# VH-VL binders against NAD kinase (nadK): the designs that were tried, part 52

Target 1, 268 residues: NAD kinase (nadK), of Syntrophomonas wolfei subsp. wolfei (q0aze0)
Amino acid sequence: MKIILVNNRFKENTEKKAQEIAGQLSALNVEVIIDNGLDEPYAGTVDFIMVLGGDGTMLRAARRYGQRAIPVLGVNMGTVGFLSNIEINELAEYLPLILREEYSLEARMMLEVAVFQQQSLLTRVFCLNELLLRSNSPRMLSFALEISGQKLEPYRGDGLIVSTTTGSTAYSLSAGGPIADPQLDAFIVTPVASHIINKRPLVVSPEREISLHLLEEREAIIGIDGQIKMDFGAENRVLIKRAPHPLLMVNLKAKPFFTSIDRSLQRQ

## First folded at step 18 (VH-VL)

Design SS18 (from QQ3 with light chain K50R)
Fold by ESMFold2, fold request of step 20:
Structure SS18 (fold): chain C 268 residues (1-268), chain A 123 residues (1-123), chain B 107 residues (1-107)
Amino acid sequence: as target 1 above (268 residues)
Amino acid sequence: EVQLVESGGGLVKPGGSLRLSCAASGFTFSNAWMSWVRQAPGKGLEWVGRIKSKIDGGTKNYAAPVQGRFTISRDDSKNTLYLQMNSLKTEDTAVYYCTTVPKYDKFLAFDIWGQGTLVTVSS
Amino acid sequence: DVQMTQSPSSLSASVGDRVTITCRASQGISRYLSWYQQRPGKAPNLLIYRASNLESGVPSRFSGSGSGTDFTLTISTLQPEDFATYYCQQTYERPWTFGQGTKVEIK
C-alpha cells in the first residue's frame, strides 16, 4: 500500500509528526510520500491521502489530488475545523481501519474553474470551497453573471462568491450566504457588499454552468479557496462548473455536522 | 424500532441451493454495512461474510469455508439483505443471523442482530 | 488468521457472584475486541465494543478491559438474566473471528 502524507511546511510540529507517522507506516511495509507543499504534486498511483493539519491544508490537498478519486482523511493537529475527521492522538488506534480499507467515504462536490483571456484558456483549477471575484481598488465592480446562458441583471458591488456546499461555511457565510448541508451538491452564489440591495444569495443546481465577466474596466482579482490569487480584467471571463470528480473524504468517526456547527465556526 | 428478520431457512440436500433473506426496518438500510454470522447446533459463532453499502463501494468479503459458494447481495429499495448459498454441505447446517456492522466509532462490532433462520443440510 | 481463546469454557455461579471471563488473541489486536451475550434460545446481543465501551442499554454491572492480546469481561453482581453464553470477537483483521464461548450456568 502507498499513501501520501500532506502537511504544512511552515509548521515544524507537522513536519516532525509527518516524519514520525511515515516511520510508523514504513515499519508496517507501507510506502509513504510526503507532500509538504514545496514540490510538484506526486504524480504516481497511491491508495490513500492523509492530511495532517487544518482546513487550509485539506484545501491544498483537494486542489492537488481531489480529481484523482483517492480517499482523503483529515487528521486534526489543533483546533477542529470542518474538514478533519480524527485527532492526531487517535491515529495509531484507527490505523488498522485505514490499512484494511474499513472506512466510509463521503463525496464532497468540487468546482472546476476555467479562466479565459478573450477566447484563450489561461488556467484551469479545481477547488473545494469557493471562487471569489472581488475589486482590487476602492471602486465597485460592475459585472455580468450568466447561469446556463441566462443573463441576470448586472451586479454592482465589491464582488461575488461562487461556493460549493462545503464552502458555505467559509467566505460565503461571512458575505451573507446560507449554511448548506455538505451532503448536498449545489452552487451557492453570494454577492459581496452589493450596491443593489435586492441581489440575494442564490442556490443553484450543480448541473448549471456559471460565467462571470466585467462590464467595465476595473482592477479585479479572482481568489480560489482563499489561497490562490490571479488578476482579472475586462478581457477575462471565468467559467465555473461542477468538477468531474468529488473529493472522497474518509469518515472513521461520526461527525454530526449540525450539532457541531457552532464549535467549528468559532475557529473560522 | 430497529429490527432485522431472517427468513428462507429450511431443509436442503447436500449439493443444493438456498437463498436467505434479511428484512431490515427502523434505520437507513442503504447506508449500512451488513454481515452474516452462523452458529452450528451446539457450537459457537462463525462469521460468514460482510457487504458494505453501495456508497462505500459495495465490497463483499467472505470467510474461507464459504468463499466461491455463498454470495451476499442487497436490495436497498426493499431494505433487504440476501445470502445465496450454493453447493451446500452438511457442515453448513446452522442458524444464520444477519447483523449490522457500524461503520463509525465501534471498531466494527456487530451491534444489531436478527433472531436467525435455521438451515439444515441433510440427505 | 487471528485465533481467539476464551477461558473458562464454562463456569457455574450463583446470583450475586462476581464473574470474570478472559479472552486471548493469538496476535496483538489493539482494542478491536467486542463482547456478546447469547441467552438460551436467543440471538446474540452486543455488550461491549472497543474493548471497554458499554453498548447503549447494557447494564452497568458489565465491564470490559484489556488491550493487545489479553481481554476481560466482568459481571460485578450476577443477575438471573445473565445466565448465558458469552463470546468475544476480534475485528482487527478479516476473517473476523469469535472465541469459542463461555457458558455461565446456575450453580
Scores: ipSAE 0.712, ipTM 0.880, lowest interface PAE 1.5, mean pLDDT 91
Fold by ESMFold2, look of step 19:
Structure SS18 (fold): chain C 268 residues (1-268), chain A 123 residues (1-123), chain B 107 residues (1-107)
Amino acid sequence: as target 1 above (268 residues)
Amino acid sequence: EVQLVESGGGLVKPGGSLRLSCAASGFTFSNAWMSWVRQAPGKGLEWVGRIKSKIDGGTKNYAAPVQGRFTISRDDSKNTLYLQMNSLKTEDTAVYYCTTVPKYDKFLAFDIWGQGTLVTVSS
Amino acid sequence: DVQMTQSPSSLSASVGDRVTITCRASQGISRYLSWYQQRPGKAPNLLIYRASNLESGVPSRFSGSGSGTDFTLTISTLQPEDFATYYCQQTYERPWTFGQGTKVEIK
C-alpha cells in the first residue's frame, strides 16, 4: 500500500509529525511519500492521501490530487476545521480502518476554473472552496456574469464569489451567502458589496457553466481558495464549471454538520 | 422501530442453491453497510460476508469457506439485502442472520441483528 | 487470521453474583473488540463496542475493559435475564472472527 502525507512545511508541528507518522507507517510496510509543498505533486499511483493540518492544507491537497479519485483524510492538528475528520492523537487507533479500507467516502464537488486572455487559455486550476473575483483598487468593478449562455444584468461592486457547497462556510458566508449542506452539488454565486440591490446570492445547478469578464478597465484579481492569486483585467475572461471528479473525503467519525452550524449561528 | 427480517431459508440438497432475503425498516438502508453471520446448530457465530453501501463503493468481502459460492447483493429501492448461496454443502447448515455494520465510532461492531432464518443442507 | 479464545466456555452463577468473562486475541487488535449477548432461541445483541463502550439501551451493570490481546466483560450484579451465551468479536482485520462463546447458566 502507498500513501501520500501532505503537510505544510511552514508550520513546524506538521513537519515533525509527518516524519513521525511516516516512520510508523514504514514500520507497517507502507510506502510513504511526504508532500510538504516543496516539490511537484507525486505523479505515480497511490492508494490514500492523509492531510496533516488545517483546512488550508486540505485545500492545497485538493488542488494537487483531487482529480485523481483517491481517498483523502483530514487529520486535525489542534485548530478547529471544517475539513478534518479525526484528531492527530486518534490516528494510531484509527490506522486499522485506514489500512484495511474500512471507511466511508463523501464526495465533495470541486470547481474547474479556466482563465483566458482573449481566445487563449492562460491557465486551468481546480479548487474546493471558491473562486473570488475582486477589485484590486479603491474603485468598484463593473462585470458580466453569464450562466449557461444566459446573460444577467451587469454587476457593480467589489466582486463576486463562485463557491461550492463545501465553500459555503468560507468567504461566501462572510459575503452574505447561504450555508449549504456539503453533500449537495451546487454553485453558490455571492456578490461582494454589490451596489445593485436585486443581486441576491444564487444557488445554481452543477450542470451549468459560469462565465465572468469585466465590462470596463479595472485592476482585478482572481483568487482561488484564498491561496492562489491571478491578475485579471478587461482582456480576460474566466469559465467555471464542475470539475470532472469530486474530492473523495474519508469519514472515520461522524461529523454532525448541522448541530455545529446551529451553535455557530447562535454566537453571532 | 428498526427491524431486520430474514426469509428464504429451508431444506436443500447438497449442491443446491437458495437465496435469502433480509427486509430492512426503520433506518436509511441505502446508507448502511450490511453483513451476514451464520450459526450452525449448537455452535458459535461465524462471519459470512459484508457489503458496503453503494456510495462507499458497494464493496463485497467474504469469509474463505463461502468465497466463490455465496454472493451478497442489495436492492436499495426495496430496502432488501440478499444472500445467494450456490453449491451448498452440509457444513453450510446454519441459522443465517443479517446485521448492520456502523460506519462510524463503533469500530465495525455489528449493532442491529435480524432474528435469523434456518438453512438445512441434507441429502 | 485472528483467533479469539474465550474463557471460561461455560459457568454457573447465582442472581446477584459478579461475573467475569475473558477474551484473548491471537495478535494485537487494539480496541477493535465487541461483545454480544445471545439469549436462548434469540438473535445476538450488541452489548459493548470498542472494548469498553456501552451500547445504547444496555444496562450499566455490563462493562468491558482491555486493549491489545486481553479483554474482559463484567456483569456486576447478575440478573435473571442475563442467562445467555456471550461472544466476543474482533474487527481489527478481515475475516472478522468471534470467540467460541461463554454460556452463563443460573444455578
Scores: ipSAE 0.728, ipTM 0.885, lowest interface PAE 1.4, mean pLDDT 91
Fold by ESMFold2, fold request of step 20:
Structure SS18 (fold): chain C 268 residues (1-268), chain A 123 residues (1-123), chain B 107 residues (1-107)
Amino acid sequence: as target 1 above (268 residues)
Amino acid sequence: EVQLVESGGGLVKPGGSLRLSCAASGFTFSNAWMSWVRQAPGKGLEWVGRIKSKIDGGTKNYAAPVQGRFTISRDDSKNTLYLQMNSLKTEDTAVYYCTTVPKYDKFLAFDIWGQGTLVTVSS
Amino acid sequence: DVQMTQSPSSLSASVGDRVTITCRASQGISRYLSWYQQRPGKAPNLLIYRASNLESGVPSRFSGSGSGTDFTLTISTLQPEDFATYYCQQTYERPWTFGQGTKVEIK
């Protein structure tokens, strides 16, 4: 069996712990690849991914590996967020379930984000939480939203968030969007500081395609999961749709979403 | 009320076939992993096999003595677990129980049991 | 296959006695051990999961301990309804195997 251990190299305790866990797994004849963010994503075949850390480390793992249909387990190293399942001190006891595939999987929708410059594809990125379009200056944006070719009245304001249901508890929530059950597949489209009073958050079928472009020349950016930033101008367009594969999250312990909302949100 | 009720047991000759049913109620059957356990008269418990929920891949695993002869299946629309038993042998004589296998927290302990149905394989 | 050996195979005891049943695995199974009670003529029911966790609705006189290869079920103060056969089971590795049982009888 071959696994990837994903950690955050800027957190000293996660690097040390990743090495300790790698040693324990190697003693069980498990081949271990450590991904601390320094190197390119491992391209070879693996059976399982362990994410050591919080929601941010999981978001990076999802971007790197989420389209490969590999089971991903979130292992909490301190602060419980929304995406960890077990605590680090429980890992040794849960290993028999992992090694023998005696676990359940939960599919989480991801976004496919394609950014164009004129007609040319500039980049394609996958994300777990959200795409943010926002102004990169003190001035408001004027921008167009199309949903499956249906043009909405122009938006004016600081920007727009297009999130998954998993992302509903992240930036979308702060901008006034609803908390969504992560077992649902949907887009949540949340305006950011809209100058147009009646622009409300939208919940949109995952089968739709969402397109954004600017209506005036302004400096803007797009943000991906709060971790990647790209310049966005009047010559650009972004197309958002459901990614071909969901993130396959491993559940070893029950994590009842609704009874834990307050506790999980206090850690953000 | 959570309940498992087995049926379909009876007398059958060696080489014959029999199909057991397990009717489930009081929980979401389609999300559950299910198992069969048997107990020969006056003897201990023996695991027969397990089926995962469809959402978890529907994987079926069997104990060696029944591999290739017994087939576990489920019909989520009827909340029913089945055990198809073919090429029956005298040593298959037992009370057959259906059970649940929790996905979480209990390390695969069998937490809910039916009352069992007797299968007798005799000439 | 992981073999589970219970000791004793039977015992006689009086109401109020402290009863101890042991279960030994042929290899390490961590805490992947459960205990079941089967009253005469009835189906088994789960008592203990994860070696030491009491199943909901099970009286607190039952307790489990152990890890690795050696496990113990204890009934602190035997009651009339506790006269039954007790089984341990490992779920560390398929096939998931039971011990041969321990019959607890009235003295």
Scores: ipSAE 0.706, ipTM 0.875, lowest interface PAE 1.5, mean pLDDT 91

Design SS18 (from QQ3 with light chain K50R)
Fold by OpenDDE, fold request of step 20:
Parts: sequence; structure tokens; C-alpha cells
Structure SS18 (fold): chain C 268 residues (1-268), chain A 123 residues (1-123), chain B 107 residues (1-107)
Amino acid sequence: as target 1 above (268 residues)
Amino acid sequence: EVQLVESGGGLVKPGGSLRLSCAASGFTFSNAWMSWVRQAPGKGLEWVGRIKSKIDGGTKNYAAPVQGRFTISRDDSKNTLYLQMNSLKTEDTAVYYCTTVPKYDKFLAFDIWGQGTLVTVSS
Amino acid sequence: DVQMTQSPSSLSASVGDRVTITCRASQGISRYLSWYQQRPGKAPNLLIYRASNLESGVPSRFSGSGSGTDFTLTISTLQPEDFATYYCQQTYERPWTFGQGTKVEIK
């Protein structure tokens, strides 16, 4: 078995823990790779991905390795979130289940985001939570939203979020999007400060494709999972579809999503 | 009410075949990991094999004594677990139990058992 | 394979007695240890999981302790319905193995 540990490169404690865990796994004859902010994702093959940190670290790991269809376990290190399954202090006890492959898997839909400059592909990214298009100025954007060839009325507002159901509890939630059951596969299209006050979020079939482009010469930003940022202008277009592979999240413990989210909301 | 009911046991000659069934009710069978356990007359318990749910890959694992001879399968549409036993031996004589294997929190303890079905292998 | 050894193989006790059964693993199994009760002619019932967690519906007179290689099942006050055979099981690694059993008989 070969395991890659993905920690938070900005948090030294996660690096230290990764090294410790690597030592423990090595003692059990498990090959370990540590991704502590590698410039590029580890190119070699791995059998299991262990994420040490919070939701942000999971999002990064998902973008880097999710397309490989490898089991991914989130191990929380003192943060509040929805993407970790066990706590770091539980890892030792649950390790036998991991090594013996006695765990459950939950497939989470990811987005495939393709950004174009005219007809040229600039970048293609797989992400777990969302794509954000937002204005880079105090002025509202005017852009075209197309869903499976259906052109909607021009949108005017600060921006738009296209989220997975997993991402429904992230920025989409703050923008007024619905809380979605993570067991569902769907796009959630959530307006950000639309000029239409009552513009509602859309729940869209994962079989459809979503296209966005600006209708005027404006400076905008594309954001992915709140971690990737790139400029977006009138000559750009973004195409969003379901990723060909879901993220395979490892479940070692029962996590009651709805009770958890309800408690979380009560704290806000 | 959660229930497992085994059936299909009986008398069979050495070298023969037999298929056991385990009918599940009262819980979401399609999500459940299942196991077979056997108990020879007057003896202790012996794990036979385990099958995961389809969504978890449907992986099957067997104890060495039955490896290559027994096959665990499931029909989720019928909420039924099966144990196909081929090349039966006299030492396979036992009461066969089907059990649930909780995926979470119980460290794979078998929390639900059927009443068992007797398989007798004799010439 | 991990061998599970129970002690004693059998014991005689009276109603009201404190009964202790031990289980030893041939190697460290953390807390991947469960206890089962089997009454004559019946299927086993789960009593304890994760070495010390009481299964739902099981009387509080049952308790489990231990970690690593040595484990104990305790019945604080033996009841008439507790005369049965008890088994420990490890699920630390496949094959999952049981102890040979401990028969609790009426004195």
C-alpha cells in the first residue's frame, strides 16, 4: 500500500504530524509520500490519500488528486468543517480499517471547469466546491448564462456561483444558496447580489453544461474553491460540467450531515 | 424490526453443493456489509466470509478453509444474502449464521444475527 | 492469524455472583475486540464492541475492559438468563477470529 499525506503547507503543526504519521506508516511497511505544498502534484501512483487539516486542505487535495479516483480520507486537525471524517487523535485507532480497506466510500461530484481565451483553452480544473465569477470592481457585471444551450436572460450582479452539492455549505450558502444533500449530484447556481432582488438559485442536473461569458468589457475574477484566482475578461468564457470522476471520500465514522449542519447554523 | 432469516440448510454428500440464503428485513440492506459465521456442532464460532455493499465496491473476503470453494453474493433487490458452497467437506458441517457488519463505530462487530441454518455434510 | 484465547474454558457460578472472563490475543489488536453471548440453541448476541462499549439493549451488569492483548468481560451480578457461552472476537485483521468460548454454568 502506498499513501500520500496531504497537509496544510501553511500550518507547521500539520507538517509535523504528517512526518510523524509517515514514520508510523513506514514502520508498518506502508510507503508514504508527503505533499507539503509541492509545486506540482505528486506524479507517481498512490493507493490512498490522507488529508491532514481542514476543509481547505481537502479542497486542495481534491483539486490536485481527485481525478485519480483514489480514496480520500479527511483527518481534522482542530478546525470546524464538513469534509473531515475523523479527528487526528482518532487516526491511530482507525488506522487498521484503512490499512485493511475496511472502510466505506462516498462519491462526491466534482466540477470540471474549463476557462477559454477565445477558442484556446487556458486552464482546466477539477474542484470539489464551486466556481465563482465575480466583479473585480465596485460595478456590477453583465454576463451571459447558458445551460445546455438554453440562453438565459442576461445576468447583472456582483457575480455567480456554480457549486456542487458538497459546496452548498460553503460560499454558496453565504450567498443564499440552498443546503443540498451531499448524496445528490447536482449543480447549484447561486446569484451573488443580483440586480433582480428575488433571483433564486437554480438546482441543475449534473448532465447539463453551464457556460458563462461577459457581455461587456469589464474586469472580473474567476475563483475556484476560494483558493485559485484568475482574471476573467470579455474575451474569456468558462464551461462547467460534471467531472468525469467523483471524489471518493472515505467514511470511517458515521457523520450525520443534517444534524451537523443544523447545529452549525444555530451557532451563526 | 430488524431481522435476518437463514434458509437452505440440509443434508449433502461430500463433494456436493449447497446454496444458503439469508433474508434481511427492517433495515437498508443495500447499504449493509454482511458476513457468514459457522459453528460446528458443540464447537465455537468461525468466521466464513464478508461482503461489502455494492456502493462500497462489493468486495468479498473469505476464511482460508473455504477460500476457492465458497462464494458470497447478494441480491439487493431481494434483500437477500447468499452463500454458495461447493466441494463440501465433512468439516463444513455446521450451523451457518448470517450477520450484519456495521461499517461505522463498532469496529466491525457483528451486531445482528440470524437464527442459523444447519448444514450437514455426510456420506 | 490472530489467536484468541479465553480463560477459563468453563466456570460454575451462582445467581448474584460476580463473573469475570478474560480473552488474550496473540498480538496487539487495539480495541478491535467484541464479546458475544450465546444461549443454548440460540444465535450469538453482541454484548460489547470496541472492547468496552455496551451494545444497545444489553443490561448494564455487563462490562468490558482492556486494550492491546488482554481483555475482560465482567458480569457484576449474574442473573439466571446469563448462564450461556461467551465468545470474544477480534476484527483487527482478517481472518476475523473468535475465542474458543467460555461456558458459564450453574453451580
Scores: ipSAE 0.892, ipTM 0.954, lowest interface PAE 0.5, mean pLDDT 95
Fold by OpenDDE, look of step 18:
Structure SS18 (fold): chain C 268 residues (1-268), chain A 123 residues (1-123), chain B 107 residues (1-107)
Amino acid sequence: as target 1 above (268 residues)
Amino acid sequence: EVQLVESGGGLVKPGGSLRLSCAASGFTFSNAWMSWVRQAPGKGLEWVGRIKSKIDGGTKNYAAPVQGRFTISRDDSKNTLYLQMNSLKTEDTAVYYCTTVPKYDKFLAFDIWGQGTLVTVSS
Amino acid sequence: DVQMTQSPSSLSASVGDRVTITCRASQGISRYLSWYQQRPGKAPNLLIYRASNLESGVPSRFSGSGSGTDFTLTISTLQPEDFATYYCQQTYERPWTFGQGTKVEIK
């Protein structure tokens, strides 16, 4: 068995824990690769991915490895989030299930985000939560939204979020988007401070394609999962589709989503 | 009410074949991992094999004594688990139980059992 | 394979007695240990999972303890319906194996 441990090199506690776990796994004759984000994603074949940290680390892991159809386990290390399944102090007890491949999987839809300049592809990214289009200044943007060839009325506001159902509890929620069951596949299109009062979020079929472009010569930014940032101008287009492969999240414990979200909201 | 009901047991000669069925009700069968456990007359319990849910890959594993002779399968549309038994031996004589195997929280304990069906292999 | 050894193989007790059954694994199995009760002519029922967790619907007079290689099932006050055969099971690794059973008989 070969396992990737994904942690954050800027969080010392996760680095130390990754080394400790790597030692334990090696003693069990498991090959271990540590990915702390310093290097490019490991290109070799692996059987399992263990994410040590919080939601941010999971999002990075998903972007780096999600297209490879590898089981991914979130191990929480004292953070509040929705993407971890077990706590770090539980890992030792659940390790036999991992090593014996006695775990359940949950498929989570990811986004395929393609950014173009004219007709040329600049970048393609798979992400678990959302794509954000936002103004790079205090001024509102004017941009076009097209869904499967249907051109909507121009949007005017600070920006727009296209999120998965997994991402519905992330930035989309803060922007007034609906909370979605993560077992459901759908796009959530949430306006960010729209000029149009009562501009409603859209729930869109995963079979559809979403296209965005600016209607004016202004600078904007594209954000992906709050971790990737790139400039976006009038010459650029962004196309969003359902990723061809879902993220395979490992379920070692039952984690009731709606009870969790209710508790989380009460804490605010 | 959660229930498992085995059927298909009977008398068969050595070298013969038999297919057992387990009808599930009262829970989402398609999401459940399932196992077969057998018990020879007057003896203890013996694990036969396990099948995962389709979403978890539908992986099958068997005990060594039945490996290559028995096949576990499932029809989720019918909420039914099967055990195809080929090349039967006298030592395969037992009551066969179908069980659920929780995917998490119970560390693979068998929490639901059927009433069992008797298979007798005799010349 | 992991061998599970129960002790004793059989015991006689009276209603109201405290009964203790032990199960030993040939290797460390953490808490991947379950206890089952089988009444005569009936299917087994899960009593305890994860070594010490009481299954829903099981009377509180049943309890489990232990970790690693040594485990114990305790019936604090034996009831008439408790005369049965009890089995431990490890699910630490395949093949999943059972103890040979402990028959609790009426004295």
Scores: ipSAE 0.880, ipTM 0.950, lowest interface PAE 0.6, mean pLDDT 95

